# Designs tried in a protein design chat: VH-VL binders against Poly(ADP-ribose) glycohydrolase 2 (parg-2). Part 1

No score or structure here was measured in a lab: all are predicted.

Target 1, 213 residues: Poly(ADP-ribose) glycohydrolase 2 (parg-2), of Caenorhabditis elegans (q9n5l4r222to434)
Amino acid sequence: ENWKLRETNLLPDVQVFDKMSIEETALCTQIDFANKRLGGGVLKGGAVQEEIRFMMCPEMMVAILLNDVTQDLEAISIVGAYVFSSYTGYSNTLKWAKITPKHSAQNNNSFRDQFGRLQTETVAIDAVRNAGTPLECLLNQLTTEKLTREVRKAAIGFLSAGDGFSKIPVVSGWWGCGAFRGNKPLKFLIQVIACGISDRPLQFCTFGDTELA
Unless a header shows other numbers, all headers, positions and changes below count from the first letter of the chain; antibody chains aren't numbered by Kabat.
F, E and O stand for the ipSAE by ESMFold2-Fast, ESMFold2 and OpenDDE, each averaged over both directions (binder to target, target to binder). V2 = 0.75 x the mean of E and O + 0.25 x the DockQ between their complexes.
Where letters were taken out, [cut] stands.
The coordinates of atoms that the task and the answers printed are left out; those that the model quotes come from them. Centres of patches stay.

## First folded at step 3 (VH-VL)

Design g01 (from b12 with heavy chain Y103W; framework fv_flanvotumab)
Fold by ESMFold2-Fast, scan of step 3:
Structure g01 (fold): chain C 213 residues (1-213), chain A 123 residues (1-123), chain B 108 residues (1-108)
Amino acid sequence: as target 1 above (213 residues)
Amino acid sequence: QVQLVQSGSELKKPGASVKISCKASGYTFSSYAMNWVRQAPGQGLESMGWINTNTGNPTYAQGFTGRFVFSMDTSVSTAYLQISSLKAEDTAIYYCARHLDYWDSRGYPFDYWGQGTLVTVSS
Amino acid sequence: EIVLTQSPATLSLSPGERATLSCRASQSVDNYLAWYQQKPGQAPRLLIYDASNRATGIPARFSGSGSGTDFTLTISSLEPEDFAVYYCQQRSDWPLYTFGQGTKLEIK
């Protein structure tokens, strides 16, 4: 909590993208909307954001075996995962678009560190699950306990764990707003505050939901 | 062939607004980002930022937020720069220039430029 | 922001001589470094991209070299039309791009 004793009224640079997915950006920190167990249901046929990311980046599968349950003040960072394929749809409309035939990053040295790893960081953060009507879900999120937990979780996840990531953007979206029933305006504001605390620009992907854009 | 054609020179009083256009032809407009570059009299080139022509989202360099607005109209393949509350220090030639902004590959830098638009702000 | 520093500020040479222009970055730009030529009253013209690749239509006398923080533009034998201002530009500091302050190449 030491960072809360300092001035935290920081507004980061925010850019909103209507027609870009988180996975289509490079040289950034990409947020993985996680279940408390890293990888969620990917090995059991899950098809929400976290499971889709692990299916597109098979190298991340090894992280499931090394990590069990994410605690409230924990986030998991994975550096250098390669995207093998593209997809369309979401959940029951998920469909593979095509397998990527080229390793274009091989001829772009600025996306690799001194060890040859792609300089793309994926950070897994789990969201609070909400249940009930939309109003009940919102009221559950507006308590001091839940707000503090979510801001801390996002801030910890957005702090750079990798060398060279401290000034590059965080690329995120509607964290916890699908199956976990998070309130979109509230989750956007929480992520803006977290990026301010971590002193990083935010690139926010709306996937066609422009009520905040 | 690729061309970027900008609107004509403007003479404005302090506090006025100006809107500069940059019309692209000879390529698919949404495939290249459009950048804006300023050059004050006798000075060097200063990057102002760019607009993503696929999404319409602008990115501004430090010092060019607030009074400066990048926009576009895909139907006429034209990018726009609007400057509000003009100041004498805004007197400059404003250039548009395209670049390929696909980060998965080595892109093209500012390979084609508009001819420049002189904006003079004087009392 | 990545700052590009060009040297010298002014270079006075005669036609037929070799010109060497330097550009230094405050931090690594890998090879995302371009060179532009600007003549009075004209828009800049791309000469070199990705540190060493000559743009379409650029004469072979222009060459670029370097990587990381130290870059050089070389004109092997100056023609009268080469006397202009030259700018380097980095595109590594996403999402912002910056230019050096320029080197003026003038006839002696």
Scores: ipSAE 0.000, ipTM 0.411, lowest interface PAE 20.1, mean pLDDT 70

Design g02 (from b12 with heavy chain D104E; framework fv_flanvotumab)
Fold by ESMFold2-Fast, scan of step 3:
Structure g02 (fold): chain C 213 residues (1-213), chain A 123 residues (1-123), chain B 108 residues (1-108)
Amino acid sequence: as target 1 above (213 residues)
Amino acid sequence: QVQLVQSGSELKKPGASVKISCKASGYTFSSYAMNWVRQAPGQGLESMGWINTNTGNPTYAQGFTGRFVFSMDTSVSTAYLQISSLKAEDTAIYYCARHLDYYESRGYPFDYWGQGTLVTVSS
Amino acid sequence: EIVLTQSPATLSLSPGERATLSCRASQSVDNYLAWYQQKPGQAPRLLIYDASNRATGIPARFSGSGSGTDFTLTISSLEPEDFAVYYCQQRSDWPLYTFGQGTKLEIK
């Protein structure tokens, strides 16, 4: 495969994938790169990761009505959302696709709990927004306030809500590195630290950027 | 260095048309929407609307439909504001300003502005 | 439409004093509020975004606070260059956005 495995004698264990999306992973905690308001721009024509995930999993739309604006020390957890379709492309190249065999775990009863819910957790965490040039964006991220906020936000998001998820990997990617201009190496390091705090393995999806793969 | 450079001042008679340009440099033009803001002499800032630089689709604030047209040319990284049937009340400085997130996400500020174009409409 | 009301319309202070400028929204804008400074003959300059985040290069004496409908811009110790007009802006009501009418900070 086109993934690279990194194991150390220190927690967490890290696996890096260059050709898997977060949405294709089962038996895991999947990280949703959220706007401060859950669902972002999905009802307003947005097409970033959070909006795409809500479009693929309509069950998550109900959460928008039940949750207030996310605060700095809050994360939103959704368990067992069913993926109704997959997609290819991004933004203006976005195409709907049929569920592939990689999504067939949703129809496998061995991946369901005693209540029939899929043993997958989707956690929404919002990232700090950065404005200006690449250097200005990086400098905004390197303050003690912003670094502490991001590490705490990720750590809270990576903590499981119940038994059965604590040994299952956190699956994430370039959190806040698209429209919010987060620095990729810095955001990767923050998520590694957060997984260490939560004592969970990290499976990192690079979306074709093989810098860490 | 990010820069938005606007065309020079215009003096027009009522009923004429004007086309103002805003040329972007130092960043990927299609990654940021371009906003237009009007400021009449001695008055505050008034939002006119914006254009999605990835799709070319404009969004107009109430009061700026009909006579006002937002357009762009990606080959020269330039946004345009055209005002037809000019009135004395259109006398103002017109600013362009960018915002991040052409997906129309909330909250991104106008982080870079053009220097402004003065349009004077008098008989 | 969301209306932003700034107060006071004019604030007269001396260098070294603390300035407090208010912006009130007609309905909640969460924290999607920015502050801009405009000097005569110049384009506006971004100071604060997301209610409390200083833009890069903005001196530490500028700070923003508030959420929902009530927001404040504070300048802890005025410098001569700070005498300008200040505008708040909301971007919460996509696709619409609104500026306040401005507060003129003038030397006493």
Scores: ipSAE 0.000, ipTM 0.466, lowest interface PAE 15.8, mean pLDDT 70

Design g03 (from b12 with heavy chain Y103F S105D; framework fv_flanvotumab)
Fold by ESMFold2-Fast, scan of step 3:
Structure g03 (fold): chain C 213 residues (1-213), chain A 123 residues (1-123), chain B 108 residues (1-108)
Amino acid sequence: as target 1 above (213 residues)
Amino acid sequence: QVQLVQSGSELKKPGASVKISCKASGYTFSSYAMNWVRQAPGQGLESMGWINTNTGNPTYAQGFTGRFVFSMDTSVSTAYLQISSLKAEDTAIYYCARHLDYFDDRGYPFDYWGQGTLVTVSS
Amino acid sequence: EIVLTQSPATLSLSPGERATLSCRASQSVDNYLAWYQQKPGQAPRLLIYDASNRATGIPARFSGSGSGTDFTLTISSLEPEDFAVYYCQQRSDWPLYTFGQGTKLEIK
């Protein structure tokens, strides 16, 4: 497949937000930043984004039993997960918080389908983990092998959206930029390309990184 | 470029103390934990524990409590290993090595190592 | 703590041959396993992390595989500079990270 042709002609509509939680957006495909084994360190004390999401949405932990290790050309889609709790902090500062549904889409019947499921999709995609200096991490990501893998992984994830999600935005953030040491500008561009390939708008949350917001 | 530079070899008598340094450069010191690894003559690698460079909190492996102290000085980007009441069995090369000290302290490899410091304890 | 057992203790091969080194964990380490190479008089060098990812600058002849408790480091065609001691390491058992005892790869 000619990814160059699609990248050139399928630039998506992109919106960048400074303050938006991926978990708070309804009527969208939400990207879950996963490691190769779905659920990551939830059972071993991990507390980064994907582990926090699994803890907030217990039904997603069932997926760990249904899917083992994610292969390079695989993504996992979960529809209608309900958020049972909120949280603050990261890792050793993680604190559970009471849910305040004042603005929650989960309490609005207009966001539910005919089966009563919340009209959201969570797609889990694992990123390449990088090691070394920031320059070495960047150079590892710029090889043809790694670039092709990451673009394909994101594109497959975005295309894994079920019927009815094809025109709904992909809501994402710094995929693989925390513990996995992805380069933020490069990961942003990879996700833009993937959304272009899937013909879907991108809503990107910077979580306080003002370079793109 | 990332470098971890350790202090020079030490020759000590039993009962003395030694303080080994590991000076980091080329990266943000507080973003990576510093591990200490021991290798006795002709033996394999033995993990001693690590220090969280953001909080200053040490974590020691079971065999390395009491006489061993991990410390650091952020102002000079240096981690320290102090061994008190030296014994002959402390004779070894001591390495420092970094790992990611961010939101998930698991899974990140020891990607950069110091050159090692030989400590010899003999009468 | 998780114990890593490497086999064989010593592997004697000639340049050009394939080397296969094993590492077994006493309990699952998921894919949080790394391989290091140590040459005499030198600090260890990272080769493979997360079971199968080559570190920057590591030649393509080095590959890692496995998950859970059984892991393998393969060197497809040995070069003279590859004769060294190899260690596996797990980082799954927070807060402590343990090494295997090492496999010595020596010239036959």
Scores: ipSAE 0.000, ipTM 0.487, lowest interface PAE 13.4, mean pLDDT 70

Design g04 (from b12 with heavy chain H99D, light chain N31D; framework fv_flanvotumab)
Fold by ESMFold2-Fast, scan of step 3:
Structure g04 (fold): chain C 213 residues (1-213), chain A 123 residues (1-123), chain B 108 residues (1-108)
Amino acid sequence: as target 1 above (213 residues)
Amino acid sequence: QVQLVQSGSELKKPGASVKISCKASGYTFSSYAMNWVRQAPGQGLESMGWINTNTGNPTYAQGFTGRFVFSMDTSVSTAYLQISSLKAEDTAIYYCARDLDYYDSRGYPFDYWGQGTLVTVSS
Amino acid sequence: EIVLTQSPATLSLSPGERATLSCRASQSVDDYLAWYQQKPGQAPRLLIYDASNRATGIPARFSGSGSGTDFTLTISSLEPEDFAVYYCQQRSDWPLYTFGQGTKLEIK
């Protein structure tokens, strides 16, 4: 595949949200911040966003057994996962919160396809890990190889929408900006570029970090 | 600049205890786990375990429970390794090393190391 | 416990030669494998992480490859400062992040 043939000269529509979680959005492509091995440390006692999401959506754990390690130009798409619980915190501060399914699109059959699956796509894309000081991590990310890899990874993920998901928003956040030490402004720009390539709006969740809001 | 500075060499008799320190600077201490690695004279590297610097909870590798205690003090950005009831086989260089493994699934490298603390146990 | 076996135990080469160091895991570690260099009297230094990513400041002559159980560290053209002990480490098996026994690279 020549991804350049899909490149547009139009900037995507971008909306920034402070108080919306990725898991609460329906009729969209939700981005799951993944480790190269799908499911991350869920089976080994980890508790980061990807691992928390797998604990909230048990059917996604089946994908660990069915999918190989994600390659640089691959993404994994899962359609219709049901959210069973809510959470707060990370790792050893993880706390389960009770949710009421009253306002969730997953309780509305009008958002289901002919097979009864929610019309919500989850795409898992892994980010480059960085090591060292913040400056060293940024410099590692600014190489042509790493920039190209990240843009292509995001673009492939955003293009893997499946039937009926074209032109709906991509909902994402600080992809690789936690423990992987991605630079937040750089990762935001990479995702904007990827949405431009895929011709899809971006709904960006800041999770309380409002520097770009 | 990121630095991990360990306390100086110790010479102890069998049955004594020792407490070595690893002082971190140049980064947010509680954002990185601190690992401990042992190297006996002429031998290879042996992982002892790590401490979550956000919660204070230690995790010990096989063979390093009981006599070994990992602790920390966030107010001085320092991690500690205490060894009680010292034996001759505890003679080794002890290293501290940082990583980010409590926020990701495992796989993160030990990117910065302390200079090592030699502990010698002899009669 | 995942056991890492490095080979050869000792590798004798001259400056300018290519070095190839092996690390084999007793079970799959995917690509959660790192390489460290240790010179006498010094702490280990990270060279390679996630099997093939070169750490910051590490010269381009160092490269890593492999996945699953079979991994290789390659030094394309040895410099005098490269003669040291090299260790592989797996990060796949929490909490037992084990090291290989080491390969000593020495001047012939």
Scores: ipSAE 0.000, ipTM 0.477, lowest interface PAE 14.3, mean pLDDT 70

Design g06 (from b12 with heavy chain S31D S105T; framework fv_flanvotumab)
Fold by ESMFold2-Fast, scan of step 3:
Structure g06 (fold): chain C 213 residues (1-213), chain A 123 residues (1-123), chain B 108 residues (1-108)
Amino acid sequence: as target 1 above (213 residues)
Amino acid sequence: QVQLVQSGSELKKPGASVKISCKASGYTFSDYAMNWVRQAPGQGLESMGWINTNTGNPTYAQGFTGRFVFSMDTSVSTAYLQISSLKAEDTAIYYCARHLDYYDTRGYPFDYWGQGTLVTVSS
Amino acid sequence: EIVLTQSPATLSLSPGERATLSCRASQSVDNYLAWYQQKPGQAPRLLIYDASNRATGIPARFSGSGSGTDFTLTISSLEPEDFAVYYCQQRSDWPLYTFGQGTKLEIK
């Protein structure tokens, strides 16, 4: 039964950032924009947000061997992945860069549990792929079937993987808005609703108006 | 509004060459790869490969290297298929079709197709 | 190369009946499978992509299901205009794609 998805009237606390990447936030739930198979095209030469994330965090690469195709009501949580490198650009403008001091939170023992794992959560959720003109892509997303699927997928992904994360914000961005042709305003609204359902604050990274062009 | 318009039917002798065009309109040409699909008389659809419209780099399916050349002209939003040294077995309808040409093209459908160009190779 | 096998080769039904068309892959294609409809003298038309997503403008009577190696296209109640040839296509083996041999849906 999905009665809980219809019984919320609360808007989450929403903050919008234009200059912070998802990967730079510590002590939070970071959303990884995935395809149905975890890791996307990283082993086949892909280079969008999910593939870049896996390349920056080699520990996450092993998850490709452990997880099959993600179903519509599934999400994958990974705790403690360390950022080993940084990048600039996007897709065919991708350029490797050295790790910056911004990533130094990973060297702070106060963010580590008793097993030495970094207390960060990365959640992979796959978005619906869209095809056709911009209008056709938008119309596909506005069907009851697709809209319900996306809200449920995001809500499940935004639920805490365990104690300690339930009061920590979800840090996300333009989920499915690059190669998958998601409508930016619609995907923002879906994620706001999903955070409301999961009762978590949302910190939204816009990457500026040109970073994902 | 999105349209792919192909050149007209061709009747050729064995050994000749043919160049088929596929003119795109209603969208940004370089955002979508152009695929070529062959259908012999009474047969099913056979994938030939595609061309990256951003880089001009072609990818050929097995069996379509050598005599087959994919090219394009961005200034006129047109993709081309050239077949050299024509053989009777090349008789078919040739379709162009677009798909979203991003780093990972897996799963992207052929959402718009040209009307097809019949090439007949006979003596 | 991933081979797609469609069955049956020909399906004879009457308007109003339910049609079930199968596509089997020689290797897992995950959910990277599309369905196309082709009428005589026309180019193919996209029906379903990612195994189960209806393309824009496609009637609700068309549905797709399956994952991995076994896929099904279902037409819940056949209309006269639905009698055509149907093809499945995989795009899992990037950068190349392949089509099944087709299923001809004809009037009984």
Scores: ipSAE 0.000, ipTM 0.481, lowest interface PAE 15.5, mean pLDDT 71

Design g08 (from b12 with heavy chain R106K, light chain S92D; framework fv_flanvotumab)
Fold by ESMFold2-Fast, scan of step 3:
Structure g08 (fold): chain C 213 residues (1-213), chain A 123 residues (1-123), chain B 108 residues (1-108)
Amino acid sequence: as target 1 above (213 residues)
Amino acid sequence: QVQLVQSGSELKKPGASVKISCKASGYTFSSYAMNWVRQAPGQGLESMGWINTNTGNPTYAQGFTGRFVFSMDTSVSTAYLQISSLKAEDTAIYYCARHLDYYDSKGYPFDYWGQGTLVTVSS
Amino acid sequence: EIVLTQSPATLSLSPGERATLSCRASQSVDNYLAWYQQKPGQAPRLLIYDASNRATGIPARFSGSGSGTDFTLTISSLEPEDFAVYYCQQRDDWPLYTFGQGTKLEIK
């Protein structure tokens, strides 16, 4: 039991962004939408958010050698990876792009710690996969077992790894809502609850989906 | 609801070309890749490759480079398979099927399929 | 490349019997294996994904099990409409997802 979880308010500060990617933020905890195997298919040519992040930040690939398959009560934190390139799309739609001014935060010393590392924490959490119609996917997610697993996974991932991140926002998006067919309103509420439990502000990236705008 | 509708059967002579269509409806076309699967008479399923429906970029399995071209037209939500310089061994039913990669690059399976297009190559 | 080998090639059973179909991978595919049913003159239909999850509309008599290299599709009590060819497919070996050669389930 963590003492902070007992004193938490389940109504965190929430900001919604329509035109910002998770990877373009600095001085924050960025959520990496992961599989149970850290790095996913990057070594076999995969190209979704986790694989894109590892391809843009090769330093994170060392973590693949040091971590086992992620269990239901586990999350993996990586601090200070440098972004070497930009991209658009995901996996079957991936396009590489030139580095944009959004990545220039890497060149600002005010976002670096005493060792010269970027003060950006990346946290990898894997989501439950669903199949079938939207209603069937939603019903699969609403079981006590799966709902509890998802809330716990997100809350563990949103807890700060140490000094300097406990008051910094969690930057996330539609965790498990693309290929995993997660219900967007439900996944948003799960992440709001998890941020409340971890006592962290939430900055939510919608990627042009105006349902919550 | 989701449907993939393919063009009708074709009878061609060796050396001719054929272009098969697969029209998608009931979902956002660019959100799912389109796969092509061949089934020769009396044989099993053989993956030919797929096309990225957002970028238009094809990926071909070994053995399907050269004479086979995957293309698409987003304005009509249609994917195409063109086979040039037809040979007798190209006689088969050709299926389109959608798929979606996820965060671990382990995609959802081919959850919806077209009805198949029979291509017969006879001399 | 990952090769999937299905056994038996042909299985002859009567309605009401239990069917067990095997799929073996040349290397581990974790649980990223799907099963498809194909009836003569029809396109394949997804039955099972991620080794054990039933697709939408698939009857409870169909179940999948296994992980790594050894996978099984079980039909607990055969109905007449279940006599078809069954294919396994691996989704671990990006960029291409390969099929087994198929098992034909025939009525006796």
Scores: ipSAE 0.000, ipTM 0.467, lowest interface PAE 14.3, mean pLDDT 70

Design g09 (from b12 with heavy chain L100P P109Y; framework fv_flanvotumab)
Fold by ESMFold2-Fast, scan of step 3:
Structure g09 (fold): chain C 213 residues (1-213), chain A 123 residues (1-123), chain B 108 residues (1-108)
Amino acid sequence: as target 1 above (213 residues)
Amino acid sequence: QVQLVQSGSELKKPGASVKISCKASGYTFSSYAMNWVRQAPGQGLESMGWINTNTGNPTYAQGFTGRFVFSMDTSVSTAYLQISSLKAEDTAIYYCARHPDYYDSRGYYFDYWGQGTLVTVSS
Amino acid sequence: EIVLTQSPATLSLSPGERATLSCRASQSVDNYLAWYQQKPGQAPRLLIYDASNRATGIPARFSGSGSGTDFTLTISSLEPEDFAVYYCQQRSDWPLYTFGQGTKLEIK
């Protein structure tokens, strides 16, 4: 066992946003809801959060060649990707659009570090896949093994920030709550705990889903 | 509640055209792709393709290019399948079905189906 | 194109028995497989999605399992209303979907 969970004394600063998407942010760590193989189906025409992110930022695709299947105690960090396009919809309703100011915030030259890299980090973390009824999916997530794995995965991802990123917010959302059948309240709490462990504020994008409150 | 209601059965002569409608209610029409599935008499299910309800762009399976046209009208939350130059082999029940769309999912299944529209081509 | 092959073509059983239906893909579809039930004169009904997740309102006697190329739909104890045609479907070969040819479950 290489890493231990710590109890937090206080929850981190948490802000919830209904209308903001993760890719609209800058000077932050943006969470990529990843498949075990980085990039998911982007090379085969997949079109959900991870695939859209790679298609907007094609420079991130080189990371697919440099990384094997992501293991339980691993996360992948990519710093400084440029945004080349915008979009609306997802999956079978996806529409690519000319880049808009809304999606190009991280391209700002004033956000470059001493090495010329844009100061926005993307961190890929893969979630546990659940099966069965909603209750069975929740019970699977509440086992000590699965709960510990998810908290560790998120904490490692949130701690992966380099110099200059340690105090900026983590921008995330419903990690693993779609096809992987993650429980939204549980996944929110896991990410809050992970931000507490990493001592970073959390900016949480709900994509219009206010069931959290 | 989610409902997909299709137009009534059609009896057509070879060479005619038909336009089948699929009216959606109980959800935001542009948030779910609409798929078309054909079932010939006594046969299994055959995917024809789908329409992106956000853009209006259709995607057709190999055998369904040319004579088949997917369209939609967002103002009435309705998807359409038009078949031109009807042939006897077009005789089938045509289903519309919606494809769930999640921000972190491809939506690998059809959760709600129309009741089906029987198109009979004979003379 | 990924081809789905269902077996057996016809399965004859009595109420109360266990039914096991197979679906084999010509190439790996990971877990991107769904199962549908179709009764005569009716539209198909979603039973299972992502290989093992029961759709809303589907009884617990229905379960799905498998990954990659080999998938199974199991009905633990058949009820009279379960005698129907069952289809598997994949979407691993985006942008198109493929259905299996169907398995007819009939009363002995």
Scores: ipSAE 0.000, ipTM 0.492, lowest interface PAE 13.5, mean pLDDT 75

Design g15 (from b12 with heavy chain S31D N54Y; framework fv_flanvotumab)
Fold by ESMFold2-Fast, scan of step 3:
Structure g15 (fold): chain C 213 residues (1-213), chain A 123 residues (1-123), chain B 108 residues (1-108)
Amino acid sequence: as target 1 above (213 residues)
Amino acid sequence: QVQLVQSGSELKKPGASVKISCKASGYTFSDYAMNWVRQAPGQGLESMGWINTYTGNPTYAQGFTGRFVFSMDTSVSTAYLQISSLKAEDTAIYYCARHLDYYDSRGYPFDYWGQGTLVTVSS
Amino acid sequence: EIVLTQSPATLSLSPGERATLSCRASQSVDNYLAWYQQKPGQAPRLLIYDASNRATGIPARFSGSGSGTDFTLTISSLEPEDFAVYYCQQRSDWPLYTFGQGTKLEIK
């Protein structure tokens, strides 16, 4: 019996943003779309969201040395990573860009704790990888095993790391919907359910994709 | 509602320059990259590269460096292709097409295309 | 560089017949493959993306299949308006957004 799925009647606060990126928020838990090994392909020239995030925040690359393969019921939390640069493009078109005003939140002392750390939690969760046609990818995601795994993974990742994070929003996006070919409506619903289970508001970034409309 | 409208046909002498426009409407211009595709007479489609409409940074495919310049003007939602020092071999229809420029959007297609601009280079 | 090879170069069929067009990649493109239709004097029109997703407004008679290196576009029952040139395209190997050379579908 999966007791956590029985709690799907919980209604989290959900906000959807068209143009806000996950990295632009502070006082939140930012979701990092991960490979099973932290950092994915960043050292091999990868440029999906997780790899770009580690490149922008070199402090997070230290975590690669301290963690092995992420298990189905595990997530990794990093607090207070500083953004050193911005970026544009993807894969080998990735270009470094000047830091924009959107990153200036890290210069605001009201977002820092007693130790001077930015009150931003980054949580790495890996998604199910799908292959084949879109129908084959969708059918792979609709099995009880895959649905349960994804809901549990997201819910564990959305759990607070400690005092000061338990009621701040989870900021996420199309988790596993690019290279891993997750179904966007399904992945949105999974994350809504997971936020309900973890009792946290969801701020969802669509990156201009109106498919949710 | 989404439309890409290109400028009219051009007839040029070798050595001249041409600037082709692609005006976007019906969506947020900076959310989608603009691609350029060439089709020589009787030939297939050839990707030239694209421009990031958020940053203005162009990316050129091999063979389209130097004489070819991608630019844009966000205030009028228009992308431009300029070809300098025109050669007879540049005679082709040039298309603009959009795709979603996002962290891992390698799977997104060229979903909307301009009508094409014929450039003829002859003496 | 990933090279896309389409076959046959020309396919001659009658309305009502089934058309099967092939596109083969020199190395795996997973399912990052699209199909486009081009009629004379017109811009290409997106038919299929991610190997098998039909684009908005595309009739159900068009279907795509395959993954990795071997892909097919199928038109289950040809209509007169379907006689055109068809191109496949990969987007997995930037900067080379490679198109196939095209398959011309013509009336027999």
Scores: ipSAE 0.000, ipTM 0.433, lowest interface PAE 16.4, mean pLDDT 69

